# VH-VL binders against o27280: the designs that were tried, part 39

Target 1, 266 residues: o27280
Amino acid sequence: MDSMNVPEVLEIKRIVEESESVKTFIFSWDFRREVRPGQFVMVWDFRDEKPMSVSLIDPVRSEIGISIRRVGEFTDRVHGLSEGDLLGIRGPYGRGFELMGRDILLVGGGIGMAPLAALADEATARGMRVDALVAARTADELLFLDRLEAAGVNISTCTDDGSCGFKGFAHERLLTLEENHDMAAVCGPEPMMFQVMRILDERDVPAQLSLERYMKCAVGICGQCCLDDTGFRVCAEGPVFWSQELSRVREFGRYRRDPAGRRVPW

## First folded at step 1 (VH-VL)

Design lD3 (framework fv_libevitug)
Fold by OpenDDE, second read of step 2:
Structure lD3 (fold): chain C 266 residues (1-266), chain A 122 residues (1-122), chain B 110 residues (1-110)
Amino acid sequence: as target 1 above (266 residues)
Amino acid sequence: QVQLQQSGPGLVKPSQTLSLTCAISGDSVSSYSAAWNWIRQSPSRGLEWLGRTYYRSKWYSDYAVSVKSRITINPDTSKNQFSLQLNSVTPEDTAVYYCAREDFWSGYFDYWGQGTLVTVSS
Amino acid sequence: QSVLTQPPSASGTPGQRVTISCSGSSSNIGSNYVYWYQQLPGTAPKLLIYSNNQRPSGVPDRFSGSKSGTSASLAITGLQAEDEADYYCQSYDDSLSGYVFGGGTKLTVL
């Protein structure tokens, strides 16, 4: 367990360009260390460290993948790396998704599809029927469509501008779908997740949602990722939460804390 | 199996402090999967949640707005128990008080103390 | 008064189906899960339903929960004499940042 907290320096085996702003970095992985969809790793570029969701779990090739969206200085540096370059990886951390039932609904927005893509692979491998609602602002921001299709996932797309699939937001598209599922997994912008959760609740569909917060230690010590009113640590009790857990979190879908601890709206 | 055992006086005078203790067995007061709550019940007010305490890398307490200014819920890790203090009581605070374990993951109260009738009277 | 509204009483004969309603608002039932408790005389409440419609182990399938909008309902099929008890709904209120209960419903088995 102690060794898990020390970054392991790994070579980037492959880089997959998912979109203009998203790349998947693939590493060799020793699967004696279990990793689950929904868990995250701390990525260290020898200057800074950031939490990233695992988007690929391949026990056959002994590989994992981490999908990273280019959004700031750290990710700019990482996106400048090439195959053969080195990164520090420690983890995995957090609570991953649990699979239950036979029919599962995935609802993902933008980079939120990263952990869901990994979940889709596991679910389909288990013989589950998987429906995925993939949402993005525009068609070019839709992620993992080919991968999901290859896995046998039934895909519905949604774009804000209508450039692909349903024109509108994920929760709006969801309202048009009447099919019931045994379980749902949700990941994306928090306002999206908030609305989707409400719909799923009304439909009595058990739902798990993956949250994103500022994380520092990833081991539940520093408190940087604590949620208001509950004391939930996203890195320890999450990042995957059941909807009934999030129902007790006042800030969910409403506001977040910045690195300075200030409350800022979504 | 988890058991909650309540103790404390059943009679309190007006303006004094109501004090109750809930001893935990079969679980830890600092469990990450639990929160420890006080709930009271009266004919006039029904079931009323008063507050909770729980440990998540540090101790937290949440209180109901109705009693926030008068209530303190404290854990005692050495004795594996938690307590209720309610200051400046009035006859309106007369009720059966329950301690309860909240399942942190599921969000329900699964284990309850036996209840303590506390009467506020001069 | 209780934040959540329940009928003060309900009744049925053995074998009948009875329903107990729980009415709230957008800040509680409308946004949060509903839980139900059974309370026998002289005892503490017992968890009956969690997360709108889930049954804990040991709870008969005669008990079911549902939620729609800002209201929830507990249904009891095949009513039995031992079902005579008080039933309470519970939720979380976002505006109050706290748990809230219904006023309770006394169920009489005739």
Scores: ipSAE 0.000, ipTM 0.490, lowest interface PAE 12.4, mean pLDDT 92
Fold by ESMFold2-Fast, scan of step 1:
Structure lD3 (fold): chain C 266 residues (1-266), chain A 122 residues (1-122), chain B 110 residues (1-110)
Amino acid sequence: as target 1 above (266 residues)
Amino acid sequence: QVQLQQSGPGLVKPSQTLSLTCAISGDSVSSYSAAWNWIRQSPSRGLEWLGRTYYRSKWYSDYAVSVKSRITINPDTSKNQFSLQLNSVTPEDTAVYYCAREDFWSGYFDYWGQGTLVTVSS
Amino acid sequence: QSVLTQPPSASGTPGQRVTISCSGSSSNIGSNYVYWYQQLPGTAPKLLIYSNNQRPSGVPDRFSGSKSGTSASLAITGLQAEDEADYYCQSYDDSLSGYVFGGGTKLTVL
């Protein structure tokens, strides 16, 4: 694509508060620069750039949305902005989700529901049957339930504490669901995605998984992108990977690397 | 929509190499959603999967244990095709050979070539 | 010899229901999806059923699939003359790390 282009300065058209810690920032977008679910943009606050998944793609209104969780200095500054303020956006970047078959299972944890919400819109527009398993630590951290319901998605929820739906983890809930899906898309904490991938692989359900930590690698800003003894270079391929690709990566779901490059458990 | 067209000789001598090609239209040989397979059919062994090739950041090939030591399946991205090479053939390799597109992640074969009868005889 | 076991033949008259069985083990059908293919004389096999019980676009609803334990079945209701063909089941075998087929069932419409 065009990963080295200059950021376009865009006005924040609308801000939606999704939860105490998550906001969606909506911008007018020229769809001559195509964007697909699973792709990300670089968000520039005129000091730092960070990769953010696109969570809303609306060609009818000519809008995109970017959902941001408040987790550090950059996101704190961005959360302090108001409608009418400016941000730099460049992209989109990365490999997006591919849709196939007649039905799809979405499995999302926390902010991982953001790219999956955009995918749900595309899948339903294509006439696919969409089932979503939405997971979070608590009920107030479940995201996009109203949007998914409005799109006609069949929703199952689970929370670690049992405050909404199944009490337990996403993979435990998945074991109680029916096997009939042509494909799946998964996004969330890496240990969750690993367990979900194992179950889907056992069921011969093709799965695509989105790994946030590889987004900046896809734009040529390589930090910690090379993986263990497999020699697999993810810089040009992410953030969305097929489960077959990830099954060959020994690091996936087992450990990560600290800033010194050392392996540390999840 | 997707079409597979096979070509190659129908007669091979014992101990020689069998070579067939499968030309693809309506899809790319490097598509992430597909794997490209060879399957043969004989009266004595029925349908027998021989192997596949597919692209995921790099090319991979998988082969059935019964033929692994003498089989190669290779893609050709410039011609949008893939080929089968089977070495040291015997009369037991006489079969109708099919190329087939696999929905890779689901494991079913959704499009098949027309088939090529290969006779291994002197 | 085929890894999956099918009866070598089946028969019926127009309008009847015919069922074709496919038997395997825990390493194939017991752990993986089952697929069914129809092969008309002189043609390549054509996908008829995928993921145990799903039909591709264009396959009549009188064809259905099912799976129980290590066995699967293809059912054809309202049998028609054009259904006369060979039928093959397919699965994946974890122990062989490859796809496996049944021996095929020749369906005769009397």
Scores: ipSAE 0.005, ipTM 0.394, lowest interface PAE 15.6, mean pLDDT 83

Design lD4 (framework fv_libevitug)
Fold by ESMFold2-Fast, scan of step 1:
Structure lD4 (fold): chain C 266 residues (1-266), chain A 122 residues (1-122), chain B 110 residues (1-110)
Amino acid sequence: as target 1 above (266 residues)
Amino acid sequence: QVQLQQSGPGLVKPSQTLSLTCAISGDSVSSYSAAWNWIRQSPSRGLEWLGRTYYRSKWYSDYAVSVKSRITINPDTSKNQFSLQLNSVTPEDTAVYYCARDLEGSYYFDYWGQGTLVTVSS
Amino acid sequence: QSVLTQPPSASGTPGQRVTISCSGSSSNIGSNYVYWYQQLPGTAPKLLIYSNNQRPSGVPDRFSGSKSGTSASLAITGLQAEDEADYYCQSYDDSLSGYVFGGGTKLTVL
């Protein structure tokens, strides 16, 4: 729809500080424009436009939230904004997560927990049992733990440095988790997602994985969004893909693209 | 490097309360993914899980049916430790007591304290 | 008695394969993972196998676990003198809502 492609200038209603490096920016939203977990919006600071996953979807309060990690010039500028300041929002874009069955496992790494937090809200609202594996480099980078617990989610954590819970990577932690699930949703660094996908495939758990690579064109005409073997366009066909689709892509988990579009090992 | 260090008296008279403490380093007692357990080992009963405490926006405790009426496991966030209180002890409570960590969604113990022999005798 | 059943003893010679069984019921091993611990004299138990068949870092690959139905097995190939220890299986019991252990197996390396 045209309404999805028309930029709207919205006032920052509330800012939640999730960690030292992550903030959630909350906007009033007209839910005549549907937004689903797993979709993203283009955030425009009137200089640059960047894709950001929707991390809060609240029709009761008529709000959406966008969680942004401070990693560069654009995100530094956005983090400098205050309640009452304006941002341009365009979207939503992409295919969202599909929910099936009674039980779901969420596996999130760092800021990848953002779209999964919105999914957790929807899954719990539908009466599903939700287990979340929240992974980060350090304890300070574990996101949304209080929100997930308040929603009734069963939380497992791991940190690379062992500062909270299991010391190790998400896939190593996943091997310790007993519960089988009807489906899984995974979002985080691609090497982590690749290892998690392999284990879920071994367990016959269908998984959806969210690829949140930088996208320069939300309408799907940018070559940087293309994956190698299948010709997938993340912004057009994704960002959410089934594990069966990604298991045949040689690039997934092994290569990234530089600014010139060339393959570079992770 | 998670380490669990136990302390408490090794001799308790029948009908008294057994009290042990486990100090945690390398993790937080309020860590969302961790649960903090007491397990004992005796020649007559072998290894026996007694209960655990854990934080998930509020504190929870689970206790084994066999000791539920006599047991309390409490966290102390200021000292990063947790304790065991077992009331109305009998000679059957004589055992080596261990504190141990398990992780949410996993049903095994990855770190154990050194163990404390508790003898219940008059 | 313990909830899970293990043989009280096992023995072997260096280089041999030894297996230690652990049997339970539908409410524990039949529904949940099995874990194995090694206990050397005077020490706390140490995790040897988790989630039926996974090894923690530092555990030699000559130790392996398996589970079928309501039973589990720990296998030690290439038995060494340092393997002489007590071995315990452990699971979770849904009907008790708690952790359950085997009675332990004393392994003697002849």
Scores: ipSAE 0.332, ipTM 0.707, lowest interface PAE 4.4, mean pLDDT 86
Fold by OpenDDE, second read of step 2:
Structure lD4 (fold): chain C 266 residues (1-266), chain A 122 residues (1-122), chain B 110 residues (1-110)
Amino acid sequence: as target 1 above (266 residues)
Amino acid sequence: QVQLQQSGPGLVKPSQTLSLTCAISGDSVSSYSAAWNWIRQSPSRGLEWLGRTYYRSKWYSDYAVSVKSRITINPDTSKNQFSLQLNSVTPEDTAVYYCARDLEGSYYFDYWGQGTLVTVSS
Amino acid sequence: QSVLTQPPSASGTPGQRVTISCSGSSSNIGSNYVYWYQQLPGTAPKLLIYSNNQRPSGVPDRFSGSKSGTSASLAITGLQAEDEADYYCQSYDDSLSGYVFGGGTKLTVL
C-alpha cells in the first residue's frame, strides 16, 4: 500500500488515558514500514483528517501509538471511540528526530511530550543517557511520567502553577539544569520552544525542534504548512528542524498562519 | 535490512599485518546514525572490542587501548565497506574477528558480520 | 581477564529458571546500561537484552534482565533445549572509553 496517499484502516488495539484531555491510541503496526520518533501520521475518522505525532514505537509488541489531545470537534469524535473501533492511518510523514551523542536532553511541553516520549524510548534503547524536562500548566497535565521513568529517563518537571516540580516555565527550569548534553530535542508550545532554543544555542547544544502547523496534504504539495521566508514545508522538510534551520524562519516563535493563511499571533 | 559481509585471509604469519574487510548492505558506511566496529573473540581473551570508525561531518576512529598502537580502521565510501588492519601480529592475535554496527549513541551491537577466524602461525 | 565477571557455566533442566550474573564496577555497569547477548555455536553474538531489561523483537519473554548497582543478571524462565548457548553481558566503560564484555557463561540444558 502506498502510505503517501492511501489511508490504511486500522483497528484501535488499545487506548491509554494519559490525562483528562489526552489519550493514546495504539495500533498494530508492520515494522517493515519504518517509523521514526518525530514523524507524524494523518489520522482519518472517515469524516475529517488531522496530523498526529507518533508517541509510541514498540517493535516488541508490533505497535505504534498516537497521542491525541482533545481540542475540537475532530478530537472529540476520536476521544469517543473505543477499543476495537476503526481509524484511517496514512503515513508516516515528515522528518523525524535524529539521535546523536551520548547524553541527550528532552524538553517537552504538554502534548509536545508525545513525540519526545517515543524518542526517549529509542534513546534509552540505544543506551543513551536521557534527561527529560517535562513541562505543563498544572500537575495533572504532565504527560508520560510513568512511562519515562520506566524507561530509565531522568525526569525534571515544571508547572506554571508550581503544583509539581519547578514553579515556572520550561526555559526557566532549563537555566537551572546542567550544560552537559550532546544534543537536545524540543517539542511544545512554540513560545516555549523559542525560549528553549535560545538557551540551548547559547550553550552550544545542538537542538532539534518539532513544529506544529496546519497541515493538509502531508506530502508537501498544498503549501499550507509553508514557513515564511524559507519556504520550508513543515510536513516535508519538518516537522523536526534543527535550530540552525529555524534561525532562518522569521515567523518561528512570533506568529503562525491559520487555516485561511492569515497571520495570527501566538 | 542491514547485512555485514566479511572477507580476508584466515592465516597470517607473525609480525605481518592482519587485514580484513567488511562490506555493508542496507546502510551506509558514512551514515550519521551508525558506527562501524571490529570485535574479536578468543578462548583466552573472550570478546574484545578493538575499535570503530564513523562519519560525523568528518571521519573519526576510536581504538581500544590494547591495540591502539597497531590498529587502523578505515572506511571506503566508494565500496561502502570498512577495513581492519592490525600490524605486527602475534599468536595472541589469533581469534574470530567480527565486524559490527552500533547506532549513534548506542552502546550495543545490533548487526554483526559472520565472523572470520584468523590464525597467526608461522 | 574480562572486565565484567560472569560465572563460566550454568545449567538447568527444561522448565527451570536459571540466572546468570554479571558483575562490574562503577565505571561500567554502575554508570551505564547493560546488554546481553546469546551466542550459538559457530555464530555471531545476538542481542538478547538491551538497556538492562528490555527485549528486542523476537526475543521470548522468558528472558529478562535486571541491574542493581554494579551488578546485572539475566534470568531465563521455562528453560528450553534451544536456550543452550553462551551468554555474554556487555556494557561501556567510561574510564576505558570502550565497550566491555563479560567472560561469558556456557548454559547447558540437561
Scores: ipSAE 0.013, ipTM 0.540, lowest interface PAE 8.3, mean pLDDT 92

Design lD5 (framework fv_libevitug)
Fold by ESMFold2-Fast, scan of step 1:
Structure lD5 (fold): chain C 266 residues (1-266), chain A 121 residues (1-121), chain B 110 residues (1-110)
Amino acid sequence: as target 1 above (266 residues)
Amino acid sequence: QVQLQQSGPGLVKPSQTLSLTCAISGDSVSSYSAAWNWIRQSPSRGLEWLGRTYYRSKWYSDYAVSVKSRITINPDTSKNQFSLQLNSVTPEDTAVYYCARTDYGEWFDPWGQGTLVTVSS
Amino acid sequence: QSVLTQPPSASGTPGQRVTISCSGSSSNIGSNYVYWYQQLPGTAPKLLIYSNNQRPSGVPDRFSGSKSGTSASLAITGLQAEDEADYYCQSYDDSLSGYVFGGGTKLTVL
């Protein structure tokens, strides 16, 4: 059958503590199963299964990394695991980022830096100039700064509380950065991504945005994963969308859905 | 076009409070795109950022460590201005004081005209 | 003592190229953009260069900025008498959570 849809039980090879609430779990990976930045895997702890973005793609070492933020019961259990423990991994799934041109801007908020860290590695390996705006609520939540620096990325930081870098929101910091990029890639909280998208649209910079809530659509699971601006249900392949596609979705950046399907402000 | 106009006394006695005001035209003091700063300049310390106030869902104020215990920077939305109060002044606080807008996060433009404040008996 | 280091003076003759350096650390220039201000006697500083190398409207292309690692420089080509002024670099310092300035460079046109 389709080997992508059967979990492979993999040993946790290494765990990197990225912050108090984020860990990267590293596994050996057979790269005959292609993985691209922007894609995700389903992580199975033998009780529950959740989508997680791939944050490290290393074909030289035959490794992938999956960065997981502690936010609930499943992630708490996974954070309690040690090197040598086992997890089930299915995938990869979803549409990955497309790289074009010679210059790319990355804008990441919190755990949204996870897929962008993998993208930064690929972009630098292709010889692209990479500028990264790394945003978080506090300095302790800024992720992958050492890894980005080691890759030769030009880094700007932004924290809501001013504990590191620019004090303010990602979109406010973005206004101080270079305007001329061939493309941008954005991942983080939807309100942040909406504001960033508007600025990039004004600068005529094509942007790809990764939406966590659409990861389930890529594996054939229905729920809140739709672009339904007209009341007609539309299933789109995600999690990565072009800004032109998201400009047509009135809910993007303004509303989310609760478990009952009701519209709730961010 | 944003313009800043300063007002306040140019002579303050030691131990008293230095108080300056900066009136804003061409923008709102509660504009999300801006922060409102005080900077001073003296021969001994050069240009020294003192602090800022800005609106991001609520009001924030940030202060340089060197003055944090003595300084308050407050907005006044009804008058579209912001102020500096520096307590317990000493002759070392003698300087030209500027208000300045931080546009898009990090650079100062425009600046107010400057106010020479002399701290002496 | 300033957080960013500039030479206290620089000089040149009309038509020459002058470069003013600004040196910092990883917590300021190494991580953040650099800005330059020109101050004529008796006036407030005026923005000359923003975001390392960008010019505001009205600033001649004789002025240019650059940044490499933890250092930045302001270059003035075709030096003119009107360029005689004090020049200040500025950045943001992550460890101080605030703005920092260089000590200033007094440029004399000989």
Scores: ipSAE 0.000, ipTM 0.389, lowest interface PAE 17.8, mean pLDDT 83
Fold by OpenDDE, second read of step 2:
Structure lD5 (fold): chain C 266 residues (1-266), chain A 121 residues (1-121), chain B 110 residues (1-110)
Amino acid sequence: as target 1 above (266 residues)
Amino acid sequence: QVQLQQSGPGLVKPSQTLSLTCAISGDSVSSYSAAWNWIRQSPSRGLEWLGRTYYRSKWYSDYAVSVKSRITINPDTSKNQFSLQLNSVTPEDTAVYYCARTDYGEWFDPWGQGTLVTVSS
Amino acid sequence: QSVLTQPPSASGTPGQRVTISCSGSSSNIGSNYVYWYQQLPGTAPKLLIYSNNQRPSGVPDRFSGSKSGTSASLAITGLQAEDEADYYCQSYDDSLSGYVFGGGTKLTVL
């Protein structure tokens, strides 16, 4: 493999506690290496490696941020780290979001807001009007609200339990929002994305969706993240896909493959 | 397919240095995902991880606390191999020594064939 | 003494289900993946289970792993004569900053 695929050992510059279960790890970044919202990096804690979306891109401070949700053993270890500790970072990889138009809708669920937060920063910096629908199970799990607000984003929230905003799922809240947008960016649980995509298609709103799959190599050679029927590699052709592309992916919103390649329903 | 071939003497005198080499085929010693490990096995101590070397923009080595003061694991990129040096050996260091690869630092696969090293006068 | 604790021996008859336990602590199994290895006599250990419950290619589905809390277990269903071997659990210990193994379990097929 190319030397560009070798992890760089970086010091954690800062840690932002986004929620009880989500932390953003900030690193110094050399922006001669371009990074786009929607791209991901492979994070190596010297014992395991996992793909993580870039949630912060700050060329002014020469920093990037990676938001990680505590969901397993790897992330448990990472969450135990402190500022000054080291992580291996390689990337960025994958296709990021494209911005078009004047008005953009962001629809995010849980940690799916991570790449969208980065996109929001770029969009607002470009003078776009940004509406964000932020979804979570509970109010405590809503991410980046203060950050989005500070950026001038118009925020709508929904929670499964109704503890904040609309009580219900993102697609249900979306149905109550009738405003037209030039494009939409979507990231979150795949069932959510599936329903949201359907609505956006019906409204003729171009949409980009960021998928999550088991990724190992991140360079499109191992096939672990290959999507059925199309052969799309999430790490190479994605993780951001246009709705038209995903319309050809039979498994989208229906099932995924586990590390063993077995079909697992959502 | 990655293969590991071990070499080195099977007999070492007390207080001397144990030296072993592990030749790599099918992968690079500087592979971004790999780490190269030494593990030993004895009836008294069971399987014991000794340390590893790996390349991540630069070379790193991690050693087990039990042998940290006596151990050195070095890569050789020119020969695509890595070595073990264990200084000041005692009969307690008698064991079958294995080199092994870890992928992303998780599991050991493959293993070398093993080398019995006996520390005896 | 091994950091992870395994029973020194286990036995079963062909066709039976056998389980091998691996007990650790919060600093190893409690916070890290468990791996299992099979070692046949006179050979190097071979990876049997990775990441608690995943089987590498070539490993029969009669082998399964599980983890709960600070303990892990290897289950072998449909025991066969060829399964007679030593089995080792492995994890990483945060406090030791190193990989740790169980003491091994000698499985005898009666």
Scores: ipSAE 0.000, ipTM 0.465, lowest interface PAE 14.4, mean pLDDT 92

